# Ledger of designs, part 18: VH-VL binders against Vacuolar sorting protein 39 (VPS39)

Target 1, 267 residues: Vacuolar sorting protein 39 (VPS39), of Arabidopsis thaliana (Mouse-ear cress) (q8l5y0r16to282)
Amino acid sequence: PARIDAVESYGSKLFAGCYDGSLRIYSPPESSASDPSELHQETYVLEKTVAGFSKKPIVAMEVLASRELLLSLSESIAFHGLPNLETVAVITKAKGANAYSWDDRRGFLCFSRQKRVCVFKHDGGGGFVEVRDYGVPDTVKSISWCGENICLGIKKEYVILNTANGTLSEVFPSGRVAPPLVISLPSGELILGKENIGVFVDQNGKLLQTERICWSEAPTSIVIQNPYAIALLPRRVEVRLLRSPYPLIQTIVLQNIRRLVKSNNAV
Below, E stands for the ipSAE of ESMFold2; O stands for the ipSAE of OpenDDE; V2 stands for 0.75 times the mean of E and O plus 0.25 times the DockQ between their complexes.

## First folded at step 7 (VH-VL)

Design a29 (from b1 with heavy chain G33Y S53Y; framework fv_benmelstobart; also named g4; at its last look DockQ between E and O 0.03; V2 from the best seeds 0.00; counts 0 for: pae O 7.2 > 2, placed apart)
Fold by OpenDDE, look of step 10:
Structure a29 (fold): chain C 267 residues (1-267), chain A 122 residues (1-122), chain B 107 residues (1-107)
Amino acid sequence: as target 1 above (267 residues)
Amino acid sequence: QITLKESGPTLVKPTQTLTLTCTVSGFSLSSYYVHWIRQPPGKALEWLGVIWYGGSTRYNAAFMSRLTITKDNSKNQVVLTMNNMDPVDTATYYCARDYYEWSGSDYYFDYWGQGTLVTVSS
Amino acid sequence: DIQMTQSPSSLSASVGDRVTITCKASQDISNYVAWYQQKPGKAPKLLIYDASNLETGVPDRFSGSGYGTDFTFTISSLQPEDIATYFCQQYDNLPLTFGQGTKLEIK
């Protein structure tokens, strides 16, 4: 059995990045499209396997629908055309990158490689241009755009990297309970994870309010599907309203959940 | 090829300000971070602070109130300023390069200056 | 602050001996430990990083181990040129802190 390390949604299809470097494409049954008004359980079927999609395990993927590109994080960061999946660009400098964040609005990519943060800009075609290269004082564990700035989880703390001048400002310690978790909101604001708490901050790292979103456990990931925040917990998924007081809407107990992926109005 | 060298006064009077300069060669300050560490005679090493990219800094809380670290990348210089020196601050002061490699590194030091002994005495 | 308690403070051994130095952290610091050799009048020299990784160019008679709170530095066969003071250092959290040092002499 192939180990799936990354999942992404493209239209009605699901992309599964595998540890062996293959990309598996799953499609819903054709009959499922007949009645969109009915909610039903669909069994996806393997449509295609692209062997050798990556030389290394695929760690993450992201569909850039506006640009008809698939971003893959593996040995490096690569961009592939959709739907044909031809490689359009490879960010060689991203070799060894462990995290990235895409700003779809501006067409900016930032990624981290150990103690470096690099920024590339999509040129509108198939290319990317390096814009900035920042050094940071510690290994970056998480990264996310926050407006024009970049939020970093460095070691055990969150910091904001000012992209204009390269200065770092400390937000708060992330703690030891869980790895840093940075969730970008469409507004440019962020949810920063601390233990089982999500803290809201602006693009400058300023706390937006004293209110916190509290999960039953420390989430490993959070997907924003307005108006809900959907958190992956060790043994279940919690859905909370992304509005104060952030009440629990639903708990879904699932076994062996590894990934949450946003797809239209589904997760 | 890679060198760090501390320079500045070796004798400071109590209450005066110490200014040390670390001049580096063989690497760019834009690619590496420089730390200041001191060592009293016959004693353990004590970390003073580090300068981040863009001039941001982190200091040992014990010295935060009187310590400032700055740098000029174009001059390949990092400057340490410590106010209100006391005889207890007598030590060899080192600047050291933060280890860096693609595969990962953290706050340990692969290259050091030879250090400069600063004596605080009236 | 994280305290690094290093022991022994001093050690005398013969050429060819196995030498072991220990460092205990006041809290769990994973493998974020480095070891340095400092010869008289010289700056420290990095020997080990990440608790067990040998720095390039360092003889393989030097080694390190440990994870969490207890760390060991070992010289498998002591050589005359190994006369120095050795220090452990943690870089799990700021401020960075060092052990008290172990002065190693040869009998």
Scores: ipSAE 0.018, ipTM 0.521, lowest interface PAE 7.2, mean pLDDT 90
Fold by ESMFold2-Fast, scan of step 7:
Structure a29 (fold): chain C 267 residues (1-267), chain A 122 residues (1-122), chain B 107 residues (1-107)
Amino acid sequence: as target 1 above (267 residues)
Amino acid sequence: QITLKESGPTLVKPTQTLTLTCTVSGFSLSSYYVHWIRQPPGKALEWLGVIWYGGSTRYNAAFMSRLTITKDNSKNQVVLTMNNMDPVDTATYYCARDYYEWSGSDYYFDYWGQGTLVTVSS
Amino acid sequence: DIQMTQSPSSLSASVGDRVTITCKASQDISNYVAWYQQKPGKAPKLLIYDASNLETGVPDRFSGSGYGTDFTFTISSLQPEDIATYFCQQYDNLPLTFGQGTKLEIK
């Protein structure tokens, strides 16, 4: 059926962002709670299709449960109220944005668009206000909040953008083969990808430890589901504990999967 | 109101050093980039250099060996110093504000000073 | 350095005419182009940025377009106050560079 490019959970439901710009909502059967002893997907049924949700493919989505908002990245970045999906805000300056990061504690959004990094804040009145706009030397391939700073993967380098003064400080090269990958931890620490390893740094880009996560191949995406790190590798998923020595817990063989999506619902 | 105003000598002899001051009002040098651009009579605009809100500088390589840009945030002043002036350096000199606060993201200019004509002649 | 070449170097047109100025970059600069108006004895004034975005307070008869190496600036219906020299500027890379300017005169 419909091509799905983004998936996010909301309560017991699944939201699917589609290539045609529609949002599809799936619900489990009422009796699905009968066998909760197994950790695998239940059969979901299409409850509703929201046609015209976006004019372009929906490439990313995130449920912001504390604010009852759905963030979507499509033509631009849009916020919809939950549970009814009324349009709350559209960030027109995010048209053509290729990556974003949300700081739930502060209510701050940052995104990259071409050679710019823009910061907006939730104003508490349903709107978003531009805070800052920063120039960067090249297209940003990965972005994440790190405390009050922003970590960027640019070209084949990691840099920390200091939001107070706009300075960029180099962290280290991301390697030649794998694209840069910046992953934030709840602690404010970061995991930075370098080929097949994950390196732990603080919010200023300083190494926190010498011990690293060693994936069997370079991941293209990583999702943190405490206490696990889940990495998408070529043709498989590796699940590792976020505890030294970061042992491999499970390998999942997959066909035709492009990206992993973090669930913000309690499981 | 946002303003920038250039001041300094209008006549300079060959081999002398030029010092121009750009005085700003209506915004803080602690949050904006300021550029220097010049225009010889009847010719195109030439970018000379920029000073960041944090004090870092970037210069056009054609002028780098003889050009210095500094600033004093408390005085609301940006200073351009250019050594070894030559008659070909005769131009109207402008200071201009970079478009975005906290950023030199786009390097285009929303506000310009009035310009000051500097003539280099013996 | 990125070279910006403007055409024409000068033009004369009548009030109400559609005026088009072009700017060609020596290499791909995406959409990182600004256009300025400079009246005699005055500093340049920003009209267009990011190739096609109209600056606040600028009349909507002014427009810009283009991507990559070829950029166009248009005045849809020329007014007497539009007599000026117009410049393009690239900001894809340092040093920042400007076109040589197009001097616009009314017949």
Scores: ipSAE 0.000, ipTM 0.405, lowest interface PAE 16.8, mean pLDDT 84
Fold by ESMFold2, look of step 10:
Structure a29 (fold): chain C 267 residues (1-267), chain A 122 residues (1-122), chain B 107 residues (1-107)
Amino acid sequence: as target 1 above (267 residues)
Amino acid sequence: QITLKESGPTLVKPTQTLTLTCTVSGFSLSSYYVHWIRQPPGKALEWLGVIWYGGSTRYNAAFMSRLTITKDNSKNQVVLTMNNMDPVDTATYYCARDYYEWSGSDYYFDYWGQGTLVTVSS
Amino acid sequence: DIQMTQSPSSLSASVGDRVTITCKASQDISNYVAWYQQKPGKAPKLLIYDASNLETGVPDRFSGSGYGTDFTFTISSLQPEDIATYFCQQYDNLPLTFGQGTKLEIK
């Protein structure tokens, strides 16, 4: 079977985006809740494989449940209707995009390609409209909305792009070993990676607090599922509370997992 | 007053394991990175490795198979262990504090220990 | 690995002279260069970081400049207490690497 690079959930189903461009859909097996004496682990079973879902590896996916859309990043950025997976939009300008961030509250998409950052807006069912296009001084390694602005990890530093006027404000240099990693909190504040630590900054890039979250190794990705921060490390996942002193809640040893995606959780 | 002091043997025989201790004062090892750097006589400094304040390490690939850096925050100590010493490893060994600000660059050194010369000979 | 080529290896100058030391990186390292002073038998002392920023407490006669691959360290008016070895360090990528040093003496 194919290497899985992206995972998302929709309702009771699990979507897996593969390196060969296929999309695999898994469902839980049917079981009775009235059998407490038969407690056992539920495993997902493969329901369907959509071969040729994209031409290139699916490197990221996000279920936009409030809008019944699946966002995928591969050769470009594409939106598919749920549950039928019909193509709704392909953002032609996003061909070659390497990173994106979705603002679900406003229906805004930003993405980076080459030395550009572009903003599109979902129009509530009819499609996506380009809003803004900005030049940036180098290729973007990490991108996330911070309020109405956009935080960028460029080369080895963090900057904030003011979407109203297009100006860049310096935040601080990232680490020398780990690439820049920008993670937004539900409040719109940010965690910025510096090697194995996460620095908390406000939406303007100013230090929010002196306390920091410290992982045992430099994470390659972090997802926030309040009240938890979930970090993918080289050989494990660490789950920590997003409350000082950010205690380690759980360590999960991983086999053949390369990326984290945000879970939408079922009912 | 911020200080770092290297201690350990000054003479080691070939194939033996070197253990050096860096004792720090005036700052917390839970808040700063500490590096080990050496200087062979008459040659440029060589970076050996770093221990992050959370305990993770990164090593120079040239020495990675022989190096271990550990620490004990409660004892204010960072320990370098280097296996299979060879006469080419004769050098002055330093520990150094990584300058760290939330808003600044990392990986340059605002405080150094005085260094300890380790000679590797039969 | 990024090689730092420092020149000259030694230098003699008179009190009051302008002294210039250079480092060349084997690849673009932006401004991630530090300069250190080391007197005999003493620990190194940080003078300049990020190519041009003067560390707190360092006299204004010390300065640095450069971006990319070519970096310059300058003492505008040499003082007797400036006798030392000076060296550069890059911190753009691991492993961290150093220039071989410049031994500065007063005539």
Scores: ipSAE 0.091, ipTM 0.636, lowest interface PAE 6.8, mean pLDDT 84
ESMFold2 (binder alone), look of step 10: mean pLDDT 91; pTM 0.929

Design a3 (from b1 with light chain N93D; framework fv_benmelstobart)
Fold by ESMFold2-Fast, scan of step 7:
Structure a3 (fold): chain C 267 residues (1-267), chain A 122 residues (1-122), chain B 107 residues (1-107)
Amino acid sequence: as target 1 above (267 residues)
Amino acid sequence: QITLKESGPTLVKPTQTLTLTCTVSGFSLSSYGVHWIRQPPGKALEWLGVIWSGGSTRYNAAFMSRLTITKDNSKNQVVLTMNNMDPVDTATYYCARDYYEWSGSDYYFDYWGQGTLVTVSS
Amino acid sequence: DIQMTQSPSSLSASVGDRVTITCKASQDISNYVAWYQQKPGKAPKLLIYDASNLETGVPDRFSGSGYGTDFTFTISSLQPEDIATYFCQQYDDLPLTFGQGTKLEIK
């Protein structure tokens, strides 16, 4: 067994990013040979191992279906073409990046590393060009595009980085217990975490509504899989609908989970 | 039967453009990156640039302003073009393939071309 | 750019000797080092990758070690056919950089 740090679905297949830097591709189990009541990844058949995919553990992957690209975060950020996995680009300036956000409509990538936020643009021809490099006052813990701006979680506060002029505007404190969490919605609006609540704001950090998502405890990770919001709490996963009053749908009690990773593939 | 072979002029005059072709066999340019490396007589190896399997390129900043790498997968050829050649550019030029298919970062080389000596003089 | 400095620049040894060549990186490069052998008039040949992994088909008298900034390449028992120049290469970051080479001669 390989240690898997990231998973992403692509069509009927499963992509697994491994601690050894390899990418493993699994085909779905044959229905006549599998037990559908068992949810074990090991029931998938290993189709291919790409040994040199990354030199460091693959900590995040995202299928960018509209562009036929696979984005991976390891020591740096790389883009591979789908379905053949040809290497399209490696963003070597993203070496040491700890967080990233992708704007699929505009083809913009932003990432954070050591008090810097960098922006690259997909040129449509397969290359990426650097747009801007911004200084920030401290290490970024969470990052997301919000329209043309970038929302950052720094230490215990949220700020909006204006990409046109490089100015930072404080939104509000992120709270004492939970790490800052910036969650992007398809609309370009954001959900910001504060203790056990999720607050809805626009691309400038302005409050959109008084209604909020109330988690049972402060989450450490949130993913949006419309129409659901899925949060990792200290000893459980909580699934809620993204419609007021944001009712609890399901609670899953789990032993050990580091992070939740969004999958953007609908078959 | 994996091979790479460099071809092109062996003598270039100062200020002229150098064009070298690397012809590969035994593997696909659609899944392997190819790098260009040069070695001046009696000196160390110097990395020039790469073209990855998807066609994206990256160049050593020292050569970026005058270096272009292109390829044609159907012809099994990678082409290096370097403008404004100078006598200090006299070197043996090699093409070499990435060790792994679809490699994003592990750039060391199991197969090299034989090299072609390019002399830059008037 | 990451600078790779090799020592010594040249070395003379007798058949059967243990030969050691070192390579120092100007910054931490983890284990992302390869070693090559180059005989006169020929392209380099890969011997070691990931600082210590022996390439398939390479005799086991060749070995590598090191992590961070200091790397060592060793030939445990020198053979006449080992006369060559040896190069280290880092692949932690672009541009890729090579050591200046160590020319190995037999006494």
Scores: ipSAE 0.033, ipTM 0.621, lowest interface PAE 6.1, mean pLDDT 86

Design a31 (from b1 with heavy chain Y107F; framework fv_benmelstobart)
Fold by ESMFold2-Fast, scan of step 7:
Structure a31 (fold): chain C 267 residues (1-267), chain A 122 residues (1-122), chain B 107 residues (1-107)
Amino acid sequence: as target 1 above (267 residues)
Amino acid sequence: QITLKESGPTLVKPTQTLTLTCTVSGFSLSSYGVHWIRQPPGKALEWLGVIWSGGSTRYNAAFMSRLTITKDNSKNQVVLTMNNMDPVDTATYYCARDYYEWSGSDFYFDYWGQGTLVTVSS
Amino acid sequence: DIQMTQSPSSLSASVGDRVTITCKASQDISNYVAWYQQKPGKAPKLLIYDASNLETGVPDRFSGSGYGTDFTFTISSLQPEDIATYFCQQYDNLPLTFGQGTKLEIK
């Protein structure tokens, strides 16, 4: 009974990132040949424990299916090849990174560490090359790619970082109660959190539409699982359709949830 | 049994290229990283570089311009190539295995080769 | 680069003595320190990892402690077979770096 801090699916298997830094791999249950009622019971079985996968708790993992890579965030960022988990790269400059974003189409990684934002590119040969390193005025709490630019949620405001020239443009002030949240859409456009609403902006921080997503309370985490937006609120999860008027589809009552994680292999 | 063994020339002339081979047994290069470390006579250990299980490399910046590490998983071999050898490069050269399979962070060594002394002189 | 400085450079002690070697990092490296024993003509042997974890098969007279920048390696009761050079290594960041070594001699 290891404490699990991150979960990600890969094919039929489940990957669990643990507080002790190990990666645990779970396999699905064997199918019953002649008893269909057994298909209503599901129990994953621990297949393997990979000790030394990270020296700090694994706080986030993401399967990059198009590149056959597993990204993990611990004290640093590491990439392991799939399906065999061979170590591809360790981004030592990401030591102490608190947030990251992956652009799957371009193969670009950005992350924040203290008051810096760094960009790396997957070179296709299995390695990663540093592209740029930008100074920012305050600690970044949320980060996401927005087309060729990077949107940052810093202490007091949302800003767009122009990657070509390193300039910062203010979008609008973040809420006073809720932490800033920057959520990327497949189009490269963004949803920005402000109290209990989600505001749609383009890659330059311009309002894209007047309609907003209205959550019942201020969320602490939001993930996009097209066609749904899933938000973690104080004592529940809200699932809303990503279609005006953004209706509430489902409410899941849960206790002691810390953060939501997107699954790239979900159906 | 887990073993690593270095092989290659023991004498190299100044300006020549050094090529050393590390042959491993008892584990797979597909799941373990292998590092090269050297030790000049009577001096401290110097880390040269690593080739991880996936084939990506990282080199000490002090040697990066003349150092290449490659491997062939099917032959159980890791190869270090260092160009433009100088008398100050005289050292015992070791290959060593990452402690953990699929290691992403913990780079210390449970198994080492016996080392091979390479002398650089005219 | 992270510099690892060992003290003392050499030490003479008698069988049964408590021996202490220290290692100082130039910056905070948490507990990411390993200690090795190297006998003349041999490869280094891992004794301690994560500053204080004893490697399997290593006698319990060897121990390590420390966190941050200051680390200590101790032999609680020196035996003749412990004559060797001892090295610390950090693995907090690349490049990996080693202390200059402490040569332990019997009086």
Scores: ipSAE 0.093, ipTM 0.657, lowest interface PAE 6.6, mean pLDDT 87

